VH-VL binders against MAM domain-containing protein 2 (MAMDC2). Designs and how they scored, part 30

Target 1, 162 residues: MAM domain-containing protein 2 (MAMDC2), of Homo sapiens (Human) (q7z304r168to329)
Amino acid sequence: IECDFEENHLCGFVNRWNPNVNWFVGGGSIRNVHSILPQDHTFKSELGHYMYVDSVYVKHFQEVAQLISPLTTAPMAGCLSFYYQIQQGNDNVFSLYTRDVAGLYEEIWKADRPGNAAWNLAEVEFSAPYPMEVIFEVAFNGPKGGYVALDDISFSPVHCQN
Key: E = the ipSAE of ESMFold2; O = the ipSAE of OpenDDE; V2 = 0.75 times the mean of E and O plus 0.25 times the DockQ between their complexes.

## First folded at step 19 (VH-VL; framework fv_trastuzumab)

Design v2 (from q3 with heavy chain S103P; at its last look DockQ between E and O 0.67; V2 from the best seeds 0.00; counts 0 for: pae E 4.4 > 2)
Fold by ESMFold2, look of step 19:
Structure v2 (fold): chain C 162 residues (1-162), chain A 122 residues (1-122), chain B 107 residues (1-107)
Amino acid sequence: as target 1 above (162 residues)
Amino acid sequence: EVQLVESGGGLVQPGGSLRLSCAASGFTFSDYYIDWVRQAPGKGLEWVAWIYSSEGYTRYADSVKGRFTISADTSKNTAYLQMNSLRAEDTAVYYCARDYYEPSGWEYFDYWGQGTLVTVSS
Amino acid sequence: DIQMTQSPSSLSASVGDRVTITCRASQDISSYLNWYQQKPGKAPKLLIYAASSLQSGVPSRFSGSRSGTDFTLTISSLQPEDFATYYCQQSWDEPYTFGQGTKVEIK
């Protein structure tokens, strides 16, 4: 479930299709119209890649964008880590869910709204004793939703560091 | 020709109420945010509130929450600021401004009205 | 709330002088910084948006730059019409906050 989003590789992550909002690849040479978006965390340059969602396509406050991992194939427990940025956090909510094969969702993390342009590290205790998906979700509450960016997803089989 | 014209300012007692108007012309009113920004005499600028009239979304500075209400009448291309429970510190010139906004892009106040003076004095 | 600290609060300069005004944000705001000019009795006028982009109709003697959380407005050669108060304003997050202003006066 690890991904640095380089080489236009999504590492098996997929969007849940939505006509108005989806996760996009940012940075690199992909004709990114959001040139003021952050440098990616991995390379800290405009040539590096990351995933992002912005509010340019949001029509109403129920719009959500979801980036969904592959199903886990073996039991695992430990620490899920990733870097994120959130701009104008008053209008968006960035959350992490798990979904099992029966379709049960559980929220395992929600961003504190730091407002800072720097990359923020999140470390989330993660347990998958049976097959499940990890879902990165951005929900927009209003028309000035800004953006959320995500990079450097990794997993460690040891306890998160507080 | 983009124009914004404020009206409704005047002298009012503490605890009183006043309604400001911002009449807009020369652009599609529902495509833009309208902001109120105020300036106390001899002081700097302070953002007060905005409205996005097509959806009715609003936001307020903490200093005015619960006392001021921003609204709009799209049929008249006019935004309003209803000011209740006025205090001496609300004394200012009140400007309305067009807010150019694009997510992950530019946000700035590109057109301003002339301002309307609100004086709150006993 | 994001605090914008502007320096100096005032300055005196002669026509033809180079003037530099600085604005420091209390946190990283990327390039979400605007500059406005306000003459006495008038509404503010946008000069610079996105830290360094010149608004249409603004003379090229005005320029803006960013280094981290420090932002600079430069007037390369002051003209008589440039004596005014200048404000920076961040647009990264609500509430939108302005610097205290810098008054540029004739020496």
Scores: ipSAE 0.153, ipTM 0.687, lowest interface PAE 4.4, mean pLDDT 82
Fold by OpenDDE, look of step 19:
Order: C-alpha cells, then sequence, then structure tokens
Structure v2 (fold): chain C 162 residues (1-162), chain A 122 residues (1-122), chain B 107 residues (1-107)
C-alpha cells in the first residue's frame, strides 16, 4: 500500500479508466509551459514522479477519477500518510475511500480547504482487518477543477499523532 | 478584435438598484469566463464576480453576495450585473473583463472594458 | 483571503531607468500571479501572467519573476508611455485579490 510512485509498476496502483478524467503519472521532466504541476515530493525534482489528476479533459461536471490500490494481504491497522497538493479556488473534491471485496465503500478522509501550493501531509487512521482497497478519488463539481497531485504514501502500525 | 463595452452606470440612492451590461464581441463568448472588477475612486481594484455562461456557474465576492447577481445572455454575448441594496461603498467604476482560465489553473484578465461609473449617494 | 502586499506605493523615475515593483503573497500561490498596467481614466491592461509570461503585444522591457511568495515586475528601461499605476493580482484562489498598486511617476 506504500508507494512513492517512482517505479513503473506504481506499486500496483491502477487508474480506473474514465472517458474524460483519469489519474496520470506526473513528473519525469514532462512539463507544459501553460500549466504548473508540482515537483514530486520524494526527490523534490523534475525527474521524480507522482500521480495527478488534471481537469483539462473534463467535459461533464461530477466526473470522478479513481486511483485504486491493490488489495491488502494481511490485517493492518495504523496511520496511513500521504502527501497531496490541490490548487485552491477550484471546483474539486479530493477524498480517500476504502472498499472491501463485498463492495462496501467508505470515505475515511477528505481534503480540507483552503490550502496553499505546497505539498500537504495527510494522516488518516486506517484499518483493514480483511482484504480491502484504498481509493484516492477526485471529483470535479464545477468549471474550475484545476489539478490534484498525490505522492509518497506510507503506513505506520501506530495511531496517527494528529 | 476583442471588445468589451460596459453600460448602465449612473447615480443611485442608497438602497437602490442598478443593472450593468457588458457587451462582448470578437470572441466566442461561451468559451470564457466574464468577470466584474470594480475600482472605487482613487482606490485599487476589487474582484466582484464571475460567470461561466456556457454552464451558468457563478461566483461572488463576499462583499456583494446576496445583493449582486451576475448573469449572461449568450444569444447577445452580453453579461449583466444586477446590483440591489446598493451602498455608498459600492461606488466605483465597474469593469467587465474577459477571464481566461487555462488548464491547470492559469487565469488572467486579458481584455477589459472601458468601465462604467456607479455612484451611490443620497 | 489571500493578501497581496505591493511595494512601493509610489516611485519617481526617469526615462531609461530600471524600475522594480514587488508583491508578496500571504501564502504560497505558486506562480498564479498577474501584473496589470493602468493609466488614468483607462482600464487595466494585462502585462504578465503566470508570474513570468509576457502577454502578447507587451514590450519585452517588461518582465516578471518569482521567488517563493515574492513576485517582481521589472521594467528594464522605462519609456515615456510607462508612467502609470501597476497592480499585481493573484489567481490562485477566490476572491481574486490585487495589490494596492504602485504609481510610477516622472521624476
Amino acid sequence: as target 1 above (162 residues)
Amino acid sequence: EVQLVESGGGLVQPGGSLRLSCAASGFTFSDYYIDWVRQAPGKGLEWVAWIYSSEGYTRYADSVKGRFTISADTSKNTAYLQMNSLRAEDTAVYYCARDYYEPSGWEYFDYWGQGTLVTVSS
Amino acid sequence: DIQMTQSPSSLSASVGDRVTITCRASQDISSYLNWYQQKPGKAPKLLIYAASSLQSGVPSRFSGSRSGTDFTLTISSLQPEDFATYYCQQSWDEPYTFGQGTKVEIK
């Protein structure tokens, strides 16, 4: 479940295909002069990688992008942490869900507003007593969706300190 | 040539109402946001509201919420600002501006109207 | 709301001078910062967007830069038509906010 997105396998994380909005691998010196995407959090460089959603291809509002982890393979409970960045003033919602094999879908975290352009640390109490996925979800609710970036997912078998 | 032309300004008493118009030409109206920005005499610039006419989305500054309504008629390429419950502090030159929002969030006002003066005074 | 602190409020300069105007954002706004020029009785005119991108048709003597939350507008060699008031504006979040303005006057 931990991932810095620096390997091609992306730690088994997969984007759920959507006709218009998807998670992509960012970084790797791929930049556009007409857009500002962040440097990765891992290496703080243009060569590092992260995951991101950009609203550029959104055609209908309420479209959702999902990045889905592999199923957990052993019981685990503790603090799930990750770094994220959201452009403020935009019509997006960034949330974290769990989903078990029975399809039970539960929101366990939602990004706070407002924020700034820096990488933000999220710490989320996470419990997976049986196999389940975590799903990073970005929903666009209006015309100014901007971008959401995600990097450096980690887990510690202790309660979050926040 | 891109043009924006404001009209409808004038003198109004406190508590009164006024409707401003912004006639746009030279571009595809529905592809852009239209914003109102105002400037009190001798003061700086204050963003007021924007509209995304293709979908009807709007946003307002807190200072005008509940009193001002931004709207658009795409058939006329015209944006409007209905101002109700006007206050002395609403006195300003009101500009409409073409607001371009690029992918990933670049946003700027690349064209402005000449402005129309609204004076709220008893 | 994001505050944009612009300085100086005014400055006097001569034709040919290098002029620098600064804006500081109250938070990290990345490069979502625009610069406008306004002459008396006229609407603002876009000069720079995205902190450093020169708007089409704007003379190359105008440039913008960013260092953290500090933004700078530079006029490399002031021309007679450049005497005006300049404003920075953040486009990171609503409400979009402007600096207080810098009036560039003839010395």
Scores: ipSAE 0.515, ipTM 0.857, lowest interface PAE 1.6, mean pLDDT 93
ESMFold2 (binder alone), look of step 19: mean pLDDT 93; pTM 0.944

Design v3 (from q3 with heavy chain S104H; at its last look DockQ between E and O 0.45; V2 from the best seeds 0.00; counts 0 for: pae E 2.7 > 2)
Fold by ESMFold2, look of step 19:
Structure v3 (fold): chain C 162 residues (1-162), chain A 122 residues (1-122), chain B 107 residues (1-107)
Amino acid sequence: as target 1 above (162 residues)
Amino acid sequence: EVQLVESGGGLVQPGGSLRLSCAASGFTFSDYYIDWVRQAPGKGLEWVAWIYSSEGYTRYADSVKGRFTISADTSKNTAYLQMNSLRAEDTAVYYCARDYYESHGWEYFDYWGQGTLVTVSS
Amino acid sequence: DIQMTQSPSSLSASVGDRVTITCRASQDISSYLNWYQQKPGKAPKLLIYAASSLQSGVPSRFSGSRSGTDFTLTISSLQPEDFATYYCQQSWDEPYTFGQGTKVEIK
């Protein structure tokens, strides 16, 4: 479930296809020339890559973008961590869910309004005693919903230090 | 080529109403946000409201919320600001501006109209 | 609300001088900072967007920079047509807020 999204690698993560809103690769040559993301977290350069959802590409704001991990292959418990950037407005919601093989969803994290505009570290207690997926979800409430960017997903079998 | 022209300003009594117009040309009106920004005489700039004309989404500064209504007529490429319950402190030149909002939340007012003066005085 | 504190409130300078205007944000806003020029009786005109990007048609003597929450507009060689009031504006979060303005007078 670990990914730095470099080398055109999604590490098995897939979009749940949606005609209106999806995650896509940000950074590198596909971002506009005056992007506020001057570097991805992994390589800290203008040419680095990350996953990205932006309200400017959304036609209908009742739907959500979901980036879904591969199923876990072994029991695990510990700290799931990742870096994110989020536009500070109230027009978006960024959440993390788990889904088991029976299709049961559980929210395990939701983004706060950080007091800064940088890449922020999230550390989430995570338990997968059975095969399950991790789902990064973004919802927008209106056309100026801003963006969410995601990079450097990792896992440690040690509890989060919070 | 991009042009914004405000109209509808004038003298009004406290508690009165005015409707301002912002006629736009030279761009696809439904693809952009239109903002109103005002400037009291001899003072700085204050953002008032925006509209996303294609779907009618709007936002307002707290100082005008409940009193002002922004709207648009896409067939006329025109935005409107309906100002009700006017107060002396609403006296200002009112500008409309094209709000260029792009990916990653970059946003700036790249084209402005000439402004229309609203004076609220008894 | 994000407060934008502009300095100085006014200045006088001679043609050819380097002029520096600063703007401080009350919180981290990344590079979501724009600069506008307003001449008397005229609408504001966008000079700089995204802290340092020069708007099309703006003379290269204008430049912008950022250090943390401090932003700077520089006019490298002041010209007579640069008499104006300059405003910074943050676009990170609503409400969009402007600095108080800096009036530049040609001495």
Scores: ipSAE 0.390, ipTM 0.761, lowest interface PAE 2.7, mean pLDDT 84
Fold by OpenDDE, look of step 19:
Parts: sequence; C-alpha cells; structure tokens
Structure v3 (fold): chain C 162 residues (1-162), chain A 122 residues (1-122), chain B 107 residues (1-107)
Amino acid sequence: as target 1 above (162 residues)
Amino acid sequence: EVQLVESGGGLVQPGGSLRLSCAASGFTFSDYYIDWVRQAPGKGLEWVAWIYSSEGYTRYADSVKGRFTISADTSKNTAYLQMNSLRAEDTAVYYCARDYYESHGWEYFDYWGQGTLVTVSS
Amino acid sequence: DIQMTQSPSSLSASVGDRVTITCRASQDISSYLNWYQQKPGKAPKLLIYAASSLQSGVPSRFSGSRSGTDFTLTISSLQPEDFATYYCQQSWDEPYTFGQGTKVEIK
C-alpha cells in the first residue's frame, strides 16, 4: 500500500471509474499558469507525480471519487501516513476507508478543516489482520469543491506518534 | 459592460429588517457567484455572503448567520440580501460584487457596485 | 479565520515615487491573494489577482509579488490618480478576509 506514485503502475492503485469525477495522475509536465495544482511532494518538482481530484469535472454534488489500493497480503498493524492538499475545503470531504473481502466498509480517517496550502501530513492507525483494501475517497457537497491531492503513502509497524 | 447596482439601503432601528437588492447586467448572471461585502464608516472591508444562483447554494460569514439571507432571482438578474435582527454593528455601506471563481483556479471580485448605505440606529 | 496583516496603515508620497505595500497572511494561502484600490466614496476596484496577475485595464505601473506568506503591491511611479486606499484580500478559504488597508496620501 506504500506508494510515491512515481512509477507507471501506481503501485497497483486504481481509480474507480466515475462518469464525471475521478482520480488522475498529476504532475509530469510544465505547470499550467491557470492551474493551481501543486508540485509533487516526493521531489518538490513539476516533473514529479501525485494523485489528484479536480472538482471542475463534477456535474452533480455528492459525487464521489475513489482511489483503491491492492489487497494487503499479510497481517499488518501500525501507522499509515500520507501527504495531502485540500483547496477550498468547505465543499469537499476527504476520507480514508478500509474494505475487506466481505465488503465491510469502515472510515478510519477524515481530513480536518481548514486546510493549509502546503502538503499536510496525515498519520492514521491502521490494522489489517486479514486481506483488505484502503480507499481514498473525495466527496463534493457544493460548488466550490476545489481540488484534493495525495502523495507519498507510507507504512510503519509502530503506533502513530500524533 | 458589466454593471452592478445596489439599492434598498436606509435608516433602520435596532432589531429591524431591511432588504437590499443588487441588479446585475452585462454578463450571464447564472455563470457567476454574487457576493455581498460591507464597509463600516471609516473602516475596512468585510465579506458577508455569496450565492451561486444557478444552483441556489449560499454561504455566510459567522457574523451574519441566522440573521441575513442571500437570494437571487435569475429571471431578473438580481441578488438580494434580507437582513433581519439588525444591530448597530451592521451599519455599513453594502457592496455587491461579481465573484469570479474557478474550481481549480483563482477567485476574485472583479466588478463591484457603488454600494448602498445601511444605518442601524435608535 | 485567516488574518491578513497589512502595512503600513498609511504613507505619504509624491508623484513619481516608488510605493510598496505589504500584506502578510497568517497561514500559507498559496497565491490566492488579490489587491484592490478604493477612492473616497467609491467602490473598490480590482488591481491584482492571483498575487501577481494584473487585471485588464490596470496600468502597468502596478505589480504584485509573493514571498511565502508575504505579499507586496508595488506602484513603480506614483501618479496623481493613485492616491487612494489599498486592500489585500485572501481567497484561499472562507471567510474571505481583507487587510486593514493602506492609505496613500500626498506628501
């Protein structure tokens, strides 16, 4: 489940297709002057990559974008960390879920408001005693949804320090 | 030419009510947010509320929540600010402004009305 | 709420002078910062958006820059029509907040 999104395979993460709003790979090219999307966290470069959701493509509110990890393959417990940015946080909700093979869906983290225009570090207690996925979910609840960006997911088999 | 024209200001007693209007022209009204911004005499600027008329979404500053209501009539290209339970500190020139917003981009008030004065006094 | 600390509150200058006004945000707001000019009895007028983009129709003597959370409005050569009060405004998050204003007066 660890990933810096710098390889084409995206560490096996997949976007659940939505007709309107989806997770996309950001970066890798010259910055668009009309885009306020960030530089990636890994390299602090315009050429680095990250994942993002852009509310510009939302057609109906309460639409949800999901980025789904591969299933875990061994029991694990510890601290799951990642970096994220939220622009215009009043009309979006950024959350992290787990889902096992039985379909049990559980929210284990939700972004706080208000946001900072820098990469924010999230540290989440994570336990997967049997195979399960983590799902990064963005929901849009109003017209000023802005963007959400995600980068540098890591795991440590110790409890979070925050 | 883009124009915004406020009206409805006047003198009102504390606890009273007043409704302001903002008549817009020269642009597609439903494509923009309309905001109210106020300025107390001799003071700075304070954002009050915005409306997204195409969908009816609204947002308010904490200082006016529960007392003020922003609305719009798209058929008239007009935004409104219904002000109830008025207080002395609500005394200000009230401006409406066109709010340019890009969901992944910038936001600014590129056109303003000339304002309408609201005085709350006993 | 995000606080915008603007300085100075007022300054005196002469025609032809270089004038700089500063605004500091209480947090990182990227470049979501706008500058407005207001003359007595008039509505504010947009000068700069996105920290450094000049609004159409605004003279080129006006410019904006950013350094972290510090923003600067510069008038390269002050003209008679530039005596006014200037405000910065952040648009990163609601509530949208303004600086206290800077009054540019004739020396």
Scores: ipSAE 0.784, ipTM 0.920, lowest interface PAE 0.8, mean pLDDT 94
ESMFold2 (binder alone), look of step 19: mean pLDDT 92; pTM 0.937

Design v4 (from q3 with heavy chain S104L; at its last look DockQ between E and O 0.41; V2 from the best seeds 0.47)
Fold by ESMFold2, look of step 19:
Structure v4 (fold): chain C 162 residues (1-162), chain A 122 residues (1-122), chain B 107 residues (1-107)
Amino acid sequence: as target 1 above (162 residues)
Amino acid sequence: EVQLVESGGGLVQPGGSLRLSCAASGFTFSDYYIDWVRQAPGKGLEWVAWIYSSEGYTRYADSVKGRFTISADTSKNTAYLQMNSLRAEDTAVYYCARDYYESLGWEYFDYWGQGTLVTVSS
Amino acid sequence: DIQMTQSPSSLSASVGDRVTITCRASQDISSYLNWYQQKPGKAPKLLIYAASSLQSGVPSRFSGSRSGTDFTLTISSLQPEDFATYYCQQSWDEPYTFGQGTKVEIK
């Protein structure tokens, strides 16, 4: 469930494809500066990679973009952490869910910070006593929903520091 | 040639109403956002509202929310700002502007009208 | 709201002078910063978008740069038509906010 989104792979994460809203790989382009975030978190440059969702490509606001982890393979509990950016923070909702094989779907985190260009660290208490997916979800509230970016997902078996 | 022309400004008493128009030409009206931006006499610029004319999506600054309504008539290539419950602090030149919005939220006001003056005084 | 603080509030300069105007954002806004020129009795005109990109038709004597939350508009050799008020505007988040303006006057 750990990924820095480099080397053209998603570390087993899959974008739940739909015709409306999807996660994309960002960064690595030298051309068209308007399509690139200022810098990725891993490499601190426009050449590094991250995942993002952009409201400009949304056709309908009925669906959400979901980036879904592989099922967990062993019981685990601890701290799930990641870095994120939210542009136009009032116009989108960025949430983290778990889903088990029975379809139980639980929100375990939601962004509530004002929009900020800096990479923000999230630390989320995470428990998977049985096989579960982790789902990064973005919904937009209108056509100027901006973007959400995600990088450097990691897990520690130690509880989040308080 | 892109052109925006405001009209409908004037003198109004506090609590009164006024409707501004923004007639657009030289571009596909439904492809762009139209914004209202105001400037009080001798002061700086304040964003007021935008509309995405093809779908009618709108947003408002908190200072005008509930009192102002932005709308559009795509058959006339015209945006409107209905201003109700006007206050002295609403006195300003009101500009309409074409709002260029693109991928990753890059955004700027690339064409502006000449403005129309609204004066709210007793 | 994101506050944009311009400095100076006004300046006097001669034709041919190099002029710099600074705009500071109250938080990180990346390069989501635009510059506008406004002459008396006229609407603003876009000069620079995305911190450093020149709008079509704007003379190359205008340039923009960014260092963190500090943004600079530079006029390399001031011309008579450049005496105006200049505004920065952030486009990172609503409400879109403008600096208070910098008036450039002839000496």
Scores: ipSAE 0.506, ipTM 0.802, lowest interface PAE 1.8, mean pLDDT 85
Fold by OpenDDE, look of step 19:
Structure v4 (fold): chain C 162 residues (1-162), chain A 122 residues (1-122), chain B 107 residues (1-107)
Amino acid sequence: as target 1 above (162 residues)
Amino acid sequence: EVQLVESGGGLVQPGGSLRLSCAASGFTFSDYYIDWVRQAPGKGLEWVAWIYSSEGYTRYADSVKGRFTISADTSKNTAYLQMNSLRAEDTAVYYCARDYYESLGWEYFDYWGQGTLVTVSS
Amino acid sequence: DIQMTQSPSSLSASVGDRVTITCRASQDISSYLNWYQQKPGKAPKLLIYAASSLQSGVPSRFSGSRSGTDFTLTISSLQPEDFATYYCQQSWDEPYTFGQGTKVEIK
C-alpha cells in the first residue's frame, strides 16, 4: 500500500469511476500560470506526480471520489503515513477507510483543515490482520469543493508517534 | 457583453430593511457565482456574500450572517440582497460582481456593477 | 480570517515612472491573489488574477508576481489613466479579504 505515485502502475491503486469527480494523476509537466496545483511532495517539482481530486467537475453535491488500494497480502499493523493537501475554505471532506473482503467499511481517519497551502503529514494507526483495502475518499458537500491532493504513502510496523 | 446593474439603494434608519437587486446580462447566469461586495465611504472593500444560483447555495461574511439574505431568480437573471436589521456600519456602496470560480486555477471578480449606495442613518 | 497587508497606503508618481505595490498575506495562500484598480466613483476593475495572470484587455505594463506570501503589482511605465486606487484580494479562503488599498496620485 506504500506509494509515491511516480510509477505508471500507481502501485495498483485504482480510481473508482465516477461520472463527474475522480482521482487523477497530477504533475508531470511544467507548471503554467493557469494551474495552482501543488508541486508533488516526493520531488518538490512540477515533474513529480501525485493524486488529486478536482471539484470543478462536480455536478451534484455529496458526490464522492474514491482511490482504492490493492488488497493487503500479509498481516500488518503499525503506522500508515501519507501527505495531503486540501484547499482551505471549500466544501470537501477527506477521509481514509478500510474495507475487507466481507465488505466491512470503516473510517480510520478524517482530515483536519490546515490554514495554509502546504503538504500535511497524516499518521494513522492501521491494522490489517487479514486482506483488506484502504480507500482514500473525498466527498463534496458544496459547490466550491476545491482540490484535494495525496502523495507519498508509507507504512511503518510501529505505532504512530502522534 | 457582460453587464451587471445594481439597484435598490437608498436611505434607511437603523433597524430598517432594504432589498438590493443585481440584474445580469450577457452571460449564462446559472453558470456563475454572484457576489456582493461593499465599500464604506472612503474605505476599502469587504466581501459580503455569494450565491450559486443553479443550486441556490449561499455563503455569508460573519458580519452579515443572520441579517442579510442573498438570493436569485434565474428566470430574471437577477440576484438579490435582502438586508434586515441594518446598522450604521452597513452604510456603503454595494457592488454585485460576477465570480469566476475555477478550483485549480483561480477565482476572481471579473465583472462588477456600478454599485448602489446604502445609507443607514437616524 | 486571512489578513492582507498592503503597502504603501499612498504614493505619488509621475507619468512614465515605475510603480510597485506590495501585499502580504498573513498565511500561505498559494497564488490565489487578485489585483484590482478602482477610480473615483467607479467599480473596481480586475487587473491580475492568480498572482501573475493578466486579465484580458489590461495593458501589458501591468504585471503581478509572488514570492511566498508577498505579492507585487508593478506598473512598468505609469500612464495618465493609471492614477487610481489599487487593491489586492485573496481568494484562498472565505471570507475573501482585500488589502487596505494603495492610492496612486500624480506628483
Scores: ipSAE 0.704, ipTM 0.901, lowest interface PAE 1.1, mean pLDDT 93
ESMFold2 (binder alone), look of step 19: mean pLDDT 93; pTM 0.945
ESMFold2, look of step 20: ipSAE 0.479; ipTM 0.784
ESMFold2 (binder alone), look of step 20: mean pLDDT 93; pTM 0.944
OpenDDE, look of step 20: ipSAE 0.509; ipTM 0.848

Design v5 (from q3 with heavy chain W106Y; at its last look DockQ between E and O 0.60; V2 from the best seeds 0.00; counts 0 for: pae E 2.4 > 2)
Fold by OpenDDE, look of step 19:
Structure v5 (fold): chain C 162 residues (1-162), chain A 122 residues (1-122), chain B 107 residues (1-107)
Amino acid sequence: as target 1 above (162 residues)
Amino acid sequence: EVQLVESGGGLVQPGGSLRLSCAASGFTFSDYYIDWVRQAPGKGLEWVAWIYSSEGYTRYADSVKGRFTISADTSKNTAYLQMNSLRAEDTAVYYCARDYYESSGYEYFDYWGQGTLVTVSS
Amino acid sequence: DIQMTQSPSSLSASVGDRVTITCRASQDISSYLNWYQQKPGKAPKLLIYAASSLQSGVPSRFSGSRSGTDFTLTISSLQPEDFATYYCQQSWDEPYTFGQGTKVEIK
């Protein structure tokens, strides 16, 4: 589930298609003509890549964008970390869920508001005793949703320090 | 030409109520947020509230939550600010402003009304 | 809330002078910063948006720049009509907050 989103395969992460809101690859040669997006966290350059959701395409609120990891293949427990940015607006919710093969869906983290324009480090206690997915969700509940960006997911088999 | 014209200001006692109006013209009202910004005499600017009239979304500063209500009548291209339980510290020139929220997220007040004075005093 | 610390509170300058006003945000707000001019008895007027974009109709002697959380409004050559109070305003998050203002007075 670790990923810096610098490879084309995106470490197996997939966006679940939504007619209104989706996760996209940002950075590199990809320029969004509508939004001012950040530089990636990995290289802190225009050449690096990250994932983002942009509310500019949302026509109906309460739509949810889901970025879904591959299923875990071995039991694991520890600290899941990632960097994120949340743009202007109080009308988005950025959350992290787990989902097992039985469909059990559980929120294990939610971004605090308000955010800043810097990359923020999230550290989340994560346990996957059996195969499960990690799902990054962005929901837009109002007209000022802005963007949410995600980069540099990592895992350490130790408890989070913070 | 874009125009915003405030009205409804006046003298009111503490605890009283007042309703301000902002008549807009020269643009598609529903394409913009309308904000109220106030300025106490000799002081700086304070954002009060905004409304997204096309869908009825509103947002308020904590200082006025529960007391002020922003609304709009799209048929009249007019925004309103219902002010209840007024306090002395609400004394200010109240401006309505056209608030453009770009797809980029950049947001600014590109047009302002002339303002209307609200004085809360016993 | 995001605090905008504006400096100086006032300054005296002469026509032709280069004038610089600064605002510092209490957090990273990217370039979500606007500048307004206000003359006595008048409503504020937008000068700069998105930190450095000049509003249509505003003279080119006005410019805005950003360095981290520091924002600068520059008037390259002060004109008589530029004596006014200037405000920065962050548009990153609600409540939208303004700097306390800078009064540019005639020396």
Scores: ipSAE 0.502, ipTM 0.855, lowest interface PAE 1.8, mean pLDDT 93
Fold by ESMFold2, look of step 19:
Structure v5 (fold): chain C 162 residues (1-162), chain A 122 residues (1-122), chain B 107 residues (1-107)
Amino acid sequence: as target 1 above (162 residues)
Amino acid sequence: EVQLVESGGGLVQPGGSLRLSCAASGFTFSDYYIDWVRQAPGKGLEWVAWIYSSEGYTRYADSVKGRFTISADTSKNTAYLQMNSLRAEDTAVYYCARDYYESSGYEYFDYWGQGTLVTVSS
Amino acid sequence: DIQMTQSPSSLSASVGDRVTITCRASQDISSYLNWYQQKPGKAPKLLIYAASSLQSGVPSRFSGSRSGTDFTLTISSLQPEDFATYYCQQSWDEPYTFGQGTKVEIK
C-alpha cells in the first residue's frame, strides 16, 4: 500500500482500464504517450514519477478512472498518506474509497477544491480489519477538467496527526 | 491565417440586451475553445466566458452568470455572446479569443479579434 | 479567485535598456502564466506562455521566468516598438485572471 511510482513501478496498484478515462504514469525518463504534468524544475535533478489522469484524453465524462491497490493481507489501522495535485478543481472530483471482498464501497476521503499547484499532503485515517482495496478515483465534469496527479502513497501504523 | 472578427457592439440602456458575434476563420472551429474577454475603459482584462463549440460546453465568470449566454453556430464558424440585463459596469471593449487548451492543462489565448465596444448608459 | 499582482504600474526607459516587469500570484500556479502585449487601440497579443515559452513570431529580446509565485517578463534591449501595456494572466484555474497591466513608455 506504499508507492512512489518510480521507474514505472506501480507497487501492485492496477489501473482499471477502460476505453474512456485511465490513470497513466508521468514524469522521469520514461515518456508516457500522454503529456507530462508541468512542474518548476531543472531537467537533471527534479523530475520524478507520478500517476496522473488528464481530461484532454477523456472520451465520455460519465466514466471514472480508478487506481486500485492490492488487497490488504493483514489487519491494519493507522494513517494513509499521499501527495496530490488538482488543476481546474471545479471540473473534477478526486476521491478515495475502500472496497472489501463483499463489495462494500465506502468513500473515506474527497479532495477539497483549492486549485493550487503545490503537491498537497492528504492524511486519511485508514482501518482494514479485513482484506480491502484502496481505490483512487477521478471523474471529470467537462472537457476542461484539467488533471489530477498522485504520488508518494504511504502508510503509518499510528493515527493521523490531523 | 487565423482571424477573429467581433461585431454587434453599441450603445444600450441599463437593463437592455445586446448580441455580440465572433466570426472565425483560418482554423478548424470545432477543435478550439472560443472565449470572450472584456476590458473596461482604463481597466485591465477580465475573462467573461468560453464555449467548446463542437459539444456546446460553456463556462461563465460569476459576474455574468445568469445574464450572459455564450453560444456557437458551427455551420457559420461563429460564436455569440447574448448579453441581457446589462449594467453600467458591463461597459467595455469585448474581445473574442481563440483558447488553445492542451494536455497538462496548458492554456493561452493565442489569437484575438479587434474588439467591439459595448457602452451601457442612460 | 487567484489574484495576480503586477508591478510596476508604469515605467519609463530608454531604447537599449533592460526592462523587467513582475507579476505575483496569490497562490502557487506552477508555470501556468502567460504574458500579453497590448498596444494602444489594439487587442492583446500573446508573447509568452507557460511562464517561459516564447510564442512564434515574438522577438527573442522577450523572455519570461518564474521563481515560486513570482514571474518576470524581461525585455533585454528595449526597442521603440515595445511601447505598450503588458499583462500577465494565470491559466491554472477559473476564473482566468490578469494583472492590471504595466505601461512601458520610451524616453
Scores: ipSAE 0.428, ipTM 0.777, lowest interface PAE 2.4, mean pLDDT 84
ESMFold2 (binder alone), look of step 19: mean pLDDT 93; pTM 0.947

